# Ledger of designs, part 3: VH-VL binders against q9v1v9

Target 1, 196 residues: q9v1v9
Amino acid sequence: MSFVVIITGIPGVGKSTITRLALQRTKAKFKLINFGDLMFEEAVKAGLVNHRDEMRKLPLEIQRDLQMKVAKKISEMARQQPILLDTHATIKTPHGYLLGLPYEVIKTLNPNFIVIIEATPSEILGRRLRDLKRDRDVETEEQIQRHQDLNRAAAIAYAMHSNALIKIIENHEDKGLEEAVNELVEILDLAVKEYA

## First folded at step 1 (VH-VL)

Design F02 (framework fv_ficlatuzumab)
Fold by ESMFold2-Fast, scan of step 1:
Structure F02 (fold): chain C 196 residues (1-196), chain A 122 residues (1-122), chain B 107 residues (1-107)
Amino acid sequence: as target 1 above (196 residues)
Amino acid sequence: QVQLVQPGAEVKKPGTSVKLSCKASGYTFTGYYMHWVRQAPGQGLEWIGWINPNSGGTNYAQKFQGRATLTVDKSTSTAYMELSSLRSEDTAVYYCARELYYDSSGYLFDYWGQGTLLTVSS
Amino acid sequence: DIVMTQSPDSLAMSLGERVTLNCKASQSVSSYLAWYQQKPGQSPKLLIYGASTRESGVPDRFSGSGSATDFTLTISSVQAEDVADYHCQQYYSTPYTFGQGTKLEIK
């Protein structure tokens, strides 16, 4: 069988912290995969690049071919062990928002769950400011909420194309992290039966 | 239980460098940021920087950028702060303190080391 | 950098009196403010985080309030063991910054 959980969230929601803590507590032996890292590994294997900064210069058709090769590789790995896939559902660019997973890729990954980590815009803004020394390159609360709305819409579209269940996990201040981690662990533990 | 163990004291001459240690136990070392804070005699607390033990990512207060270097050794669950070009004004107690990953908030410096008194004198 | 200013620098109180310590940020830090207690010769101990949330094990006579730029730590009935320096800290943005501290003594 296969069990693939995609976890997504905009920068500042606490996705990486929740992911690491849940992996420490779950009974299932998940493999954590970052989609972009696997893309780079595959490109190096194919002799296309030597450094990560060369990835963006590859022709679009080659980039799409690499995405499909990575998706198929993940799908194959999922036959042997459950996969927790860390990826972006939406990416903010100077010209708008880019959806992170094209139709054929998400269909090939065939996830069981798409987990969306969310927080209030003010919480996210506060966390981003704590992570940055920059002046005036941070999004406003309104822009952050818009990005969260788009991220959720993208995740819903991905679920529609894959029949995945959607789980929204809220990561609020004042120790809300513990509840968020426990909610993710409940999802991850479902994989135990699939690979037993 | 959670412990952050630091040596009691270090004495260094001006112009040299020092590497202070902070050995963590009783929790998952890579799950928490490690911060460094100093306190000169009779003065308030001054934040130096933080390191993410999982990624090795660091952030420094402007005053310490280029002079302080934060590192970790995952195999021994030990965090290090190296401070170069020492001056007498660097005489202070240097603390390590943990914070649950900043992007989650809620868990600040809930545990501190006992501090290392660094004396810089000729 | 966000500058944190505490007031007063020091104060002496009688046992049982209500104590109010102030902390002001040079710009809004929302509710990302913590208070620490530091007894002589010891490391700081977390009392309050999120401006008003008391850390586990901290006596209920300690309370925090405020938001944005103006914050207070209140000790409703000061006890002998409360003799310490008290530090406020913003963790809204890097670099994290502390106030200069308030020294509390008992008369």
Scores: ipSAE 0.000, ipTM 0.465, lowest interface PAE 10.7, mean pLDDT 83

Design F03 (framework fv_ficlatuzumab)
Fold by ESMFold2-Fast, scan of step 1:
Structure F03 (fold): chain C 196 residues (1-196), chain A 121 residues (1-121), chain B 107 residues (1-107)
Amino acid sequence: as target 1 above (196 residues)
Amino acid sequence: QVQLVQPGAEVKKPGTSVKLSCKASGYTFTGYYMHWVRQAPGQGLEWIGWINPNSGGTNYAQKFQGRATLTVDKSTSTAYMELSSLRSEDTAVYYCARGGYDFWSGYPDYWGQGTLLTVSS
Amino acid sequence: DIVMTQSPDSLAMSLGERVTLNCKASQSVSSYLAWYQQKPGQSPKLLIYGASTRESGVPDRFSGSGSATDFTLTISSVQAEDVADYHCQQYYSTPYTFGQGTKLEIK
């Protein structure tokens, strides 16, 4: 008995808002976990880092070991209650895109669903431009779509390695937030019978 | 409240096997690892292994691999440790103890009262 | 296997005195270190986990410190009920291993 839902999307798709509202409406008692936050928490417990910016400086072998330990921890937590795992399927770097979940990690997590939140590039760009409290580079619509395409491709690869179902949820301004939230709630509610 | 109930004592002859029980109550049995730890008279604690009651997955100290077998009966919330090819050196108090909820918490938090196993001819 | 060594083997203290118990690992166990109290004829009781986190219900006179290979359990003002054997345990890697124990007595 386990029920693990991975939710992913590029910055600006509205993932955090959809997640917050769906968790308020679902009948299942989900634990929301951010993979990166848990990685940092475990690294601090292990004496490996004192600050978040040190995480990316860790030797690759240590990073991989830490990812596996975190994945096993999440798998154990899922035995008691359903898990909604917020993570990045792809991460943009100056030298290309990094996959967020290595093969061994996704296999250990064994998710039931991989939910991909998407929006049009113009919608995402509009939302990013409204966020004036964050100092970040402005990507073109073409760059945004490229990142979104790669994120979808990575999510499909993760599903192939875990046999997870893929669900794409579109967060469009013309459809409204309500439809996107309801689609996520339908998936989360499936966990109720697994922990009955 | 959490309780782990074990028999007080067992006496076995060398070369035989023993199956020790540990009955759990007061918590969700399948939600926590069950550790087994022994303590020879006047000596320190020695970890034998753990079992995940939900999956049946086990992990053993190499010294006990192939000689100790950890099992559970979910219907009675009871954990078992079978130890084969008994020697006089196996004389010890055997504890069952509930582990932490997650994998990083590999420390037993609630302990049974222990079963004194005496191996003698 | 990671070997855990405790010191001293035994300690006799006066009531109200500050007590320090040491635990050394043969290799780094980071902060994955727990301390247990075992009173005569009883099962062990968890005191500290994660090297420094006190278990719920444990008196605040007990504290843990240290990291990597060197760890300390401190009792700020020893009481009569603290007479017991104290064990440290690493849970950094399996097989999990315990120290030999330190016996605490009152003079």
Scores: ipSAE 0.000, ipTM 0.451, lowest interface PAE 15.9, mean pLDDT 83

Design F04 (framework fv_ficlatuzumab)
Fold by ESMFold2-Fast, scan of step 1:
Structure F04 (fold): chain C 196 residues (1-196), chain A 120 residues (1-120), chain B 107 residues (1-107)
Amino acid sequence: as target 1 above (196 residues)
Amino acid sequence: QVQLVQPGAEVKKPGTSVKLSCKASGYTFTGYYMHWVRQAPGQGLEWIGEINPNSGGTNYNQKFQGRATLTVDKSTSTAYMELSSLRSEDTAVYYCARDLEWLPYYFDYWGQGTLLTVSS
Amino acid sequence: DIVMTQSPDSLAMSLGERVTLNCKASQSVSSYVSWYQQKPGQSPKLLIYGASTRESGVPDRFSGSGSATDFTLTISSVQAEDVADYHCQQYYSTPYTFGQGTKLEIK
């Protein structure tokens, strides 16, 4: 008896707003967890880092151990309460894209759903332009679409390894916020039966 | 249906402050930014600032920075704009307007406006 | 700040005529331009966003076009109810700025 939903999306798709509103509306008592935040908390407890930017400098084997420790902790929590896990399927770096969830981690999490929030490149660009200062570079629509393509490919790979269902929620102008929120709520409400 | 309700008119003396309200209904208040825009008689529209009702985060037009303060009351779905150190040139109709957080930032619904008159 | 300049300041048309309103940005705003209709004594109403996308419920006779610095709003067959001020707005960068408006009247 466990119910784990992973939610992902590239910056600017409206993931945070949709997640917050869906959690307010769902009948299920979900615990919202940000995977990176939990990794940082565990690293601090272990005396490995004092600041979040130090996480990237940890030896790869130690980062791997932290990911597994966090995944096991989440899996344990899921026995008592459904989990909505906010994480990145893909992370942009100066040298390419990192896949956010290694095989053993996704296998341990064993999600029921991987939800992908998507929007058009022009919608995402519009959102990001509000958040950026004028002197910062902005990604082109082509670059934004490439990031979305990679994010979706990674999420599908994660689903393959966990047998999770994939749900794509499109957050477009013609659908509106309420429609996207309702689609997520339908998935979250499935957890009510699992913990009743 | 979506509705933004603003009160009628307000008359203030120079040097005082005013707090204008905008009551939202018919949608999820925290899902949309709220903007404030003014229009002086016979003039165009001028953007004052925006607030995210969920976080309380604000951005202001530099012209109004330090004089305008945007706040919200989530329990009543009401947005407020306080404008201090009023001058006669602040005489204008003040509108609230909503904007969807993750979409291109156009204003799909507007309040009816509050006429602020600043005179001695 | 990005300056939006509309032209003409005002125009008078006969019913059924095609009318074109212009809006120019002082620098490129990509396609991030909206058009609003404001009838006397009323608040602005969204007509077009993203330079060319018509808002739901807006009559088909309204259309928008343009990119970068030059934008147009076209009314293919003007009706009596179209008497209003029309405002363009850029939302490419803060502060969001509006043109001075174009007043449309019927002859």
Scores: ipSAE 0.006, ipTM 0.486, lowest interface PAE 11.9, mean pLDDT 84

Design F05 (framework fv_ficlatuzumab)
Fold by ESMFold2-Fast, scan of step 1:
Structure F05 (fold): chain C 196 residues (1-196), chain A 121 residues (1-121), chain B 107 residues (1-107)
Amino acid sequence: as target 1 above (196 residues)
Amino acid sequence: QVQLVQPGAEVKKPGTSVKLSCKASGYTFTGYYMHWVRQAPGQGLEWIGWINPNSGGTNYAQKFQGRATLTVDKSTSTAYMELSSLRSEDTAVYYCARSTIFGVEYYFDYWGQGTLLTVSS
Amino acid sequence: DIVMTQSPDSLAMSLGERVTLNCKASQSVSSYLAWYQQKPGQSPKLLIYGASTRESGVPDRFSGSGSATDFTLTISSVQAEDVADYHCQQYYSYPLTFGQGTKLEIK
């Protein structure tokens, strides 16, 4: 009676496009949730922030409290309809990589699938350069691969805590966007039986 | 087929309040933010605020804080904007428009047809 | 508030001409910029988001470019159906803001 799919990938893998197209094609009535957006909304309601850039300045204890509040709310929503949860498994900072989902949060979310969108470091670098977004730091191919490796390791740890199945979807230029979208749709369609 | 259906017109006197509706269909209502944008005759577009139908969370442009109230009825997939203390300057076409809740991508892929609000004595 | 300024206010072009419409932000909005087409009596329609990504179903003749404070919408070969007001919008910072619009007409 609960079906939660977490989708993750490092910047430049094409996660947002794949997610949007798969939601248009799936037979299941998924609710798309961005974890960070819900945290921002809860923080605004609580009078903690007025803008998104203020979120990073909140004390870590407050940030963790917001994560748990949001996770519980998502868990409750999953009883009514399937959830596709967009979140970061790992976040690069100047001081290292931050894990996106602490143990208590992932256990509360209790996902059925953790979907990892990946591409080659060269493809990711090419997409980042073509994107022209100035808010994105330029990384070497070695740094990009290291980030993907850490992202996969984090996703595996999350799966162990939730007993979720892991699916890696490769978004390559040679395979095309269409195949990646179809692979995600296959997973999303499994939710139809749970809410029939 | 995604549709956002709004009434064609409303006429109100200064000092009163109006509650405009926007009925959504063809998509998962709680998966998208609903924004309200107005356009005075011959003028540009002005953002009023958004509501997340899932959480009930809202964000308003400061100019409309305290005057505009955004709400939703999830059972009917309908969004509402109530605007109080109406002035002649509030005469405009009021649009509802959706954006994805993914990231900070608050651009609008579908718009309602708009409700023309006329505020006159 | 981030102020968006469009130029020119209006222009009239001949069929087949290349058109460039400009949008300037009062401070950097990175690439968080969208373009909308609004035909007379109609609601706006999304053309471009992320400064340069064309929305599905939008003809190839429309393209967007630019970053930070200076953005351009280009129509490579204007057609009669392109008569409309064009609006840019930043979604980098609250409140979300639009330019005043550029009116495109055919001679």
Scores: ipSAE 0.000, ipTM 0.485, lowest interface PAE 13.9, mean pLDDT 85

Design F06 (framework fv_ficlatuzumab)
Fold by ESMFold2-Fast, scan of step 1:
Structure F06 (fold): chain C 196 residues (1-196), chain A 122 residues (1-122), chain B 107 residues (1-107)
Amino acid sequence: as target 1 above (196 residues)
Amino acid sequence: QVQLVQPGAEVKKPGTSVKLSCKASGYTFTGYYMHWVRQAPGQGLEWIGEINPNSGGTNYNQKFQGRATLTVDKSTSTAYMELSSLRSEDTAVYYCARESYYDILTGYFDYWGQGTLLTVSS
Amino acid sequence: DIVMTQSPDSLAMSLGERVTLNCKASQSVSSYVSWYQQKPGQSPKLLIYGASTRESGVPDRFSGSGSATDFTLTISSVQAEDVADYHCQQYNNWPYTFGQGTKLEIK
């Protein structure tokens, strides 16, 4: 018996804020874990990388081994309490994006839900411009939408390999945040029944 | 392991300038913004400014604009802060700190140098 | 500039007690608040970022909460090693600003 919720969304959809608020409101005592952060920590610990950008240059077999190590660790934690797993990003390689959660990994995680946080490209762009004060290349709305499309495709693939339920939560301007938080809380509260 | 190494102490006279160093190791230096923060004795932390080690682009706290100059040497993975026209109230511990990222969250400092105690006295 | 005000200035607690430290922003900083622990003679260490996300390696007894203008750092069961100054920081607006700090002591 375990309860694992994977939550994903591209930068600017408000995933971190929704996650934080939902964890404060849910009746279940979730542990929040970021999969990419744990992979990076394990890679640094093993002496494989010094910077996150180096992750995508690692041989795919090494990346897969790290993913399995992290997945087994998370699966073990899920025996004791429900897990909210933040799948922050896909790993960019020189030849394309690695979706990060292959069959063996997702099967080990055995999620109950895969939650996708989405917003309009214009809303995401507006949030990125407001939150980022630095002179960096800004993605266009077209590029943002492509990233959302890729993220959704990855989530669907994860669900097909795990029999997880998919839930899309839309985070629109202002009042949409409260609705999005409440929708996530409803899913998280289901874990109370599993750890009774 | 990430390390930011700073000299322990510097003593300067009023009206002079000082250039403090921060040598980074254990990560790709150009991948993270570097910030400078000071702490006067018994006081809170005060942000001085930030530098992008890749582009050399800087942003300063208005209070230090024109007096503080941030630079980097990519070849040695070292960040520098030069502070001119020193006054006794510049006596403080000066820290360099690395900025990290998580989703849209930016501006938090995950690793700090040990700090350099700058004493400005005649 | 956004002013960050921490309360109390100093706090003395018994081992095992629940500790609550407050941080108030003069205007909304959304969730862009971090908490740092600074032990005597040492540099600050990141505890919490994004108001509520615990940094890796930080003990579970530390938690953060709050949004907009009111933020809290909680230590569920204080230990001797927690004696330190605690600083909040906002990074929503330039210049980034810190609170004055709260000193935690064991009585």
Scores: ipSAE 0.000, ipTM 0.449, lowest interface PAE 13.7, mean pLDDT 83

Design F07 (framework fv_ficlatuzumab)
Fold by ESMFold2-Fast, scan of step 1:
Parts: sequence; structure tokens; C-alpha cells
Structure F07 (fold): chain C 196 residues (1-196), chain A 119 residues (1-119), chain B 107 residues (1-107)
Amino acid sequence: as target 1 above (196 residues)
Amino acid sequence: QVQLVQPGAEVKKPGTSVKLSCKASGYTFTGYYMHWVRQAPGQGLEWIGWINPNSGGTNYAQKFQGRATLTVDKSTSTAYMELSSLRSEDTAVYYCARDWYSSGYFDYWGQGTLLTVSS
Amino acid sequence: DIVMTQSPDSLAMSLGERVTLNCKASQSVSSYLAWYQQKPGQSPKLLIYGASTRESGVPDRFSGSGSATDFTLTISSVQAEDVADYHCQQYYSTPYTFGQGTKLEIK
């Protein structure tokens, strides 16, 4: 038995708030894991980095090794309790988008669901402007939508290779948060049967 | 049920060494990192280091490098912290704490050992 | 090393009041922040990790928020059993560091 839910969304969709509220309401005893946290700890142990910001600069071969090690640990944890895995499906760089989950990693994680949190580009821009210190440029609505489109495409590809179901949850203003939280709770509650 | 059992108290003289134990039960000992954290009377928490029981790999806060030594005995599921060249300012409660697959936050803590260093 | 500063050092609240505890990091720790509750004579207990994720078994009146350098722990309706010291911890970079703690008392 195992039950793994991957939750993803681009910065500003409200993923953190939805996740927190859903975990408070679900009847299932989920463990929330940030994939990057485990990656960082393994890299520190191996003497590869001194700071989290250095993680994305590691050689691809090293990053893949760390990802597989972490994926196997998560898979083992899922035998004892359901896992809600917070990760990035896509990462924007100056030279293009980096896909967050290679085939071997997603196959090892073997998720039951891939949940995609989305919002309108205007809503996302508004949230990002509220949170920013004014020392860097912000993305335009067009760039935000392009990133959401790519994130969804990546999530679909991951689902195709893992037999996972896809659920898109929209986090709109004007009471949309409550609806989004309830939709995630419905998915999380399915784990109760698996770990009864 | 996860338990981390530590002795209640230990008294040592300045200049000596102490070896504190932490006996784990209720989970796969080699699957989780073990951290050591201390708390001086009335003060905040201070991280000392971690050990991976599976590999024996360790990492230490700089101020404890060379004075603290973390080890494990897999056969008894027990973690140890040895602290050398004891000073009065080492008087503190010493906790072992479990790290769920090296996340960096601690989901289970031992009850702590009060180490008193005095002449 | 990343320095964590908590405020206030102590506060006394009436039962049922909303409590907000603050934690500031000397540099960005993204969302890699945990909160612990420590009752007198006891070991710390994990309340929140990832800045806002409540640990299993923790009452829903506890919630965490914030990112980068500024974080808060909120107790929506304080109860008598909430009397404790509360500690924040960053796990963005080693050495892991804690704030000095905030003491919560009931008046």
C-alpha cells in the first residue's frame, strides 16, 4: 500500500495556503514533504553545497543521483503513511524551463495524484507584487501564463508515465480559496481507505 | 510507538569528557538521521550536529567541531554524543532528536539529559 | 550563521484571545522554518514545519505564515494548556539555528 499526492503550482498560485488548510481538515494522517528539503540535506551530507542557493548549480548527473536517492526514501515512507509531496514541475531560467521531475524519479515516486494549483495571471501578478521587495523585475501576465501552460504540460507528461490521475484546482479570489481547499481535501481523504 | 530514551542527569568535573546516550525504539534506526541539540538553563536551543546511523556520516556546528563526537551502535539502536574538555558553560540539557529522512526539522525528541559541569 | 530573532520575549494573554508570535531571520530562509512548543520541564514538540504546514496531531488553532525573513505563529484562541516557550528554527542552511524563544503566559 502507498498513497502519494504530488502538488505543484507556479509561484503565486497560493499552493502553500491551500496545502496548509487542507492538511488541517483532512481525516487522513498525511506527511507533507518538500522535495527540495531532502535534496539539500543529502547534498550537505555529501559535501556538495554549503547553501540552498547552490543546489541548482550542481552538475546534472549529481542532481539526478540526489533526486533518485530522495525519491526512494519518499517511496519507503509512503509504505507507513500517505505523503503529500510539494515540488516544482517546472523552473524558469534565463535560457528556458527546467523540468522538475525526470522519468526515473517520477516512476519511483509512483504518485496516485498530481494536483495542479492554478490562478489567473492577473491574480498571480497581484500576489507577487504584494510579496516582492522592489529590487528585481517582475514577470508580465503573458510570461506568467506561459509558465502555467508549461507547468500543466509537464504535469500531464508526469501523469502519463506514472498512471497518476490529474486534478486541476483553481484558486480564484472572492471565496475561491475555500472551494480550492475543499477540492484538495476530497483527494486527501481518499488515503483513509489505504491506511485504515 | 517512536521513543528516544535518555538518562536523566550526569555530573562531571571541568576538563573531563562525557558520553551521553540516546536509545531509539519503534522505528527503523538506520533510516533516520539523529541530531543533538542542547539548552542551557533559561536559554534557547543550540544545534550541535547530526549523524546518519546507516553510514556513520556526521556534520557538526563549527563551535563543536573537534570537541563533540557523534557515534551509533546499530546493534542496540543507540546514538551517542561524546563531549570533551568540559567547561562550566557546557552545563545544559542535551537532547537527541530524530530527523525524518534528513529534512532538517525534528519530529521526535528525547526527554533530555541534564549535564552539570562543576567543581 | 543565520541569526533568528523572536518577538516579543514574553507575553501574557487572556483565555480565548488571538496570539501572534514573530520570528525574523537575518537572511532569507525561503520557507524552511519550523516552530516548536516547549512546556515547562518537557522537551520541544514540533508544531509547524515548512513555515505553514501543521504537524499531525497539532490542534487547528495553531497556524504558521510568512516567507523569506519574516514569519509568524498564530494561536487563534489561546487555551490554558498553551502556556509554554515557543521556538522558531531555520533549516535552510547548516548550522541550523533557533530563535531565543517567546514565553507565553495566561493572565
Scores: ipSAE 0.000, ipTM 0.478, lowest interface PAE 15.0, mean pLDDT 84

Design F08 (framework fv_ficlatuzumab)
Fold by ESMFold2-Fast, scan of step 1:
Structure F08 (fold): chain C 196 residues (1-196), chain A 119 residues (1-119), chain B 107 residues (1-107)
Amino acid sequence: as target 1 above (196 residues)
Amino acid sequence: QVQLVQPGAEVKKPGTSVKLSCKASGYTFTGYYMHWVRQAPGQGLEWIGWINPNSGGTNYAQKFQGRATLTVDKSTSTAYMELSSLRSEDTAVYYCARGLDYGDYFDYWGQGTLLTVSS
Amino acid sequence: DIVMTQSPDSLAMSLGERVTLNCKASQSVSSYLAWYQQKPGQSPKLLIYGASTRESGVPDRFSGSGSATDFTLTISSVQAEDVADYHCQQYNNWPYTFGQGTKLEIK
């Protein structure tokens, strides 16, 4: 009676475009949720922060409490309509990679699918280099591939903890967008029968 | 540096079609999506659709599906929007606007073409 | 379709005053919101994207805030050249939708 799809991908894979186009085509009435946005909303309601940049300064135990509160809220919402959850499986930092979903959170969300959007390192680098306003060094193709490898490994671990199915969708520049959108729509359409 | 150049005005009769151009310069044409947006006199902005100049892939708002056709000519870095079965309510300024392939906000806009549909 | 509602429809301010323009979405658009400035007879110009990120070249007096359904564009000290229509746009859901615009005038 619940249907939760987690969608993830590293910066530059085209995740946002694919999710928006798939939501317009699917026959299921999905609610699109960004996990970080709900975290911020709950923190503001609790009087813990006024600005998003304050979230990282909260004590770890408070952050974990907020994550669990949000996960339970999403799980409850999923009983009424299917959820497409946009979140980061991995985040690159100067000191390593952060995992986006702790065990208790992913277990509570109990997703049906974890969808990973991927592209070639050269395609991702090309998309990042198109941002003419960016005044920062970009990652090499090797670094981009390493990030994709870690993102996939994290997503697989999340699936093992929730019994979710894994789906890898490749978003290539040559007509790949249309195929990627159609593959995501096929997964989203499975929710229609769960909420009939 | 970046420029999107559109013609100033077009006048068409109801029931005909129009093909509006948008010539890009100052950037790699195939590196960005091209969006089309219109604005009726005294009204707000309305999104029509986008085209990926690299692949030729397109997407349209539902009300324009079947009536609008987006194309590009890579050799001249020019995007086109053809609108068919014109009605008086299609009278508006039509803009082309550049979008990032991972974002749908528009960082550069053409100056707009005023399309007038009248007898 | 997500309906974007801006308030007020129009306002007139004195030079140097702080101006706040509001934009409300009928459902959450996360942070996928942009603000555009459209001066008389001109095309729209990007001011803010991602709800709060100022576009390169936009004066520091412009700032954006908000998330989910409630967004604000602030001009900390309005100048004569700020006379324009201001449009908010969500790009979280298809079709992408704009508010009706707020007209800013100087007294």
Scores: ipSAE 0.000, ipTM 0.460, lowest interface PAE 14.7, mean pLDDT 83

Design F09 (framework fv_ficlatuzumab)
Fold by ESMFold2-Fast, scan of step 1:
Structure F09 (fold): chain C 196 residues (1-196), chain A 124 residues (1-124), chain B 107 residues (1-107)
Amino acid sequence: as target 1 above (196 residues)
Amino acid sequence: QVQLVQPGAEVKKPGTSVKLSCKASGYTFTGYYMHWVRQAPGQGLEWIGEINPNSGGTNYNQKFQGRATLTVDKSTSTAYMELSSLRSEDTAVYYCARVYTYEYSGSYTYFDYWGQGTLLTVSS
Amino acid sequence: DIVMTQSPDSLAMSLGERVTLNCKASQSVSSYVSWYQQKPGQSPKLLIYGASTRESGVPDRFSGSGSATDFTLTISSVQAEDVADYHCQQYYSTPYTFGQGTKLEIK
């Protein structure tokens, strides 16, 4: 028995806030896992990196090996309790976008749902401009929308290879947060039947 | 510069309620979560709850659910924590703290700026 | 609730010594751990988040490491200004919980 929900969204959609609030309200005892965090932990154990920034510079073959190792660990954890897996559907590199979940990885994870958090490009840009801790080039609204489009396309491809259901949750400024949280809670509560 | 200004002290009797303030300046108030954390004399830090100033949405530590109420006034960039049915064991320094929660591949809830704290003393 | 346990409760070090502070979680918290410094009479100040990422403006003698259940904060060469209580915190799940703190003093 397993129940795995993948949650994805580009930076600035409010994914972390929605995830935290939904985990507090759901009746199911989910384990929250960040895919990138587990990859970093495995890379450090293997002596491959000392800092997170080095992860993106690893050879693609090594990155894929780490993804498979992490996917197997998550699959094992899912036998004990439901998993909410926070990950990028796409990773921006100097040479293009890397898919976050290759075919063998998504097959191993075998998710029940892929949840995509989205917002308008202007909302995302506004949130990114309020991020005083990040020293990164700020993308334009057009670039942000292109990244959202690519992220959604990747997530759909992942669903095709796993038979997962897709849910798009919109997180708008003003009154959108409570609705987004409630939509995620409805999905997470489905896990109660699998482990109860 | 970012500042979170809190009153220095409050004294209350058992069974009453208190409403503590935290006035923010130097940043966009509605863009960042506000949390409340207390520290009893000689004890560690204890998380009370969080509020999204933009939506008014709240989450509480179950220990304080029903007794703590978090609110904000957007027009004055002020966050409030009301604690009811006060007991002597509620004597503590109460901090407001801003959470840097910009969305990336990892979840990062850490308190980057803290208020000076309000010492609440609950005694007869 | 996830219980965070720090060790030792207190220690006294000589200037220039390497200091290691420990923090253990009652269950896996991945890398979702932050460290705070609290000087006497002051509010806590963020040092490390994500187990190993140094906050901007924090001296590079401070470093964090660890994953899953075991975490450490290291001060490579302790200075007089480092006298403080140090708190670890997990933010893997709510309620967010802190360790009891480690008091660092200079002899």
Scores: ipSAE 0.005, ipTM 0.463, lowest interface PAE 10.3, mean pLDDT 83

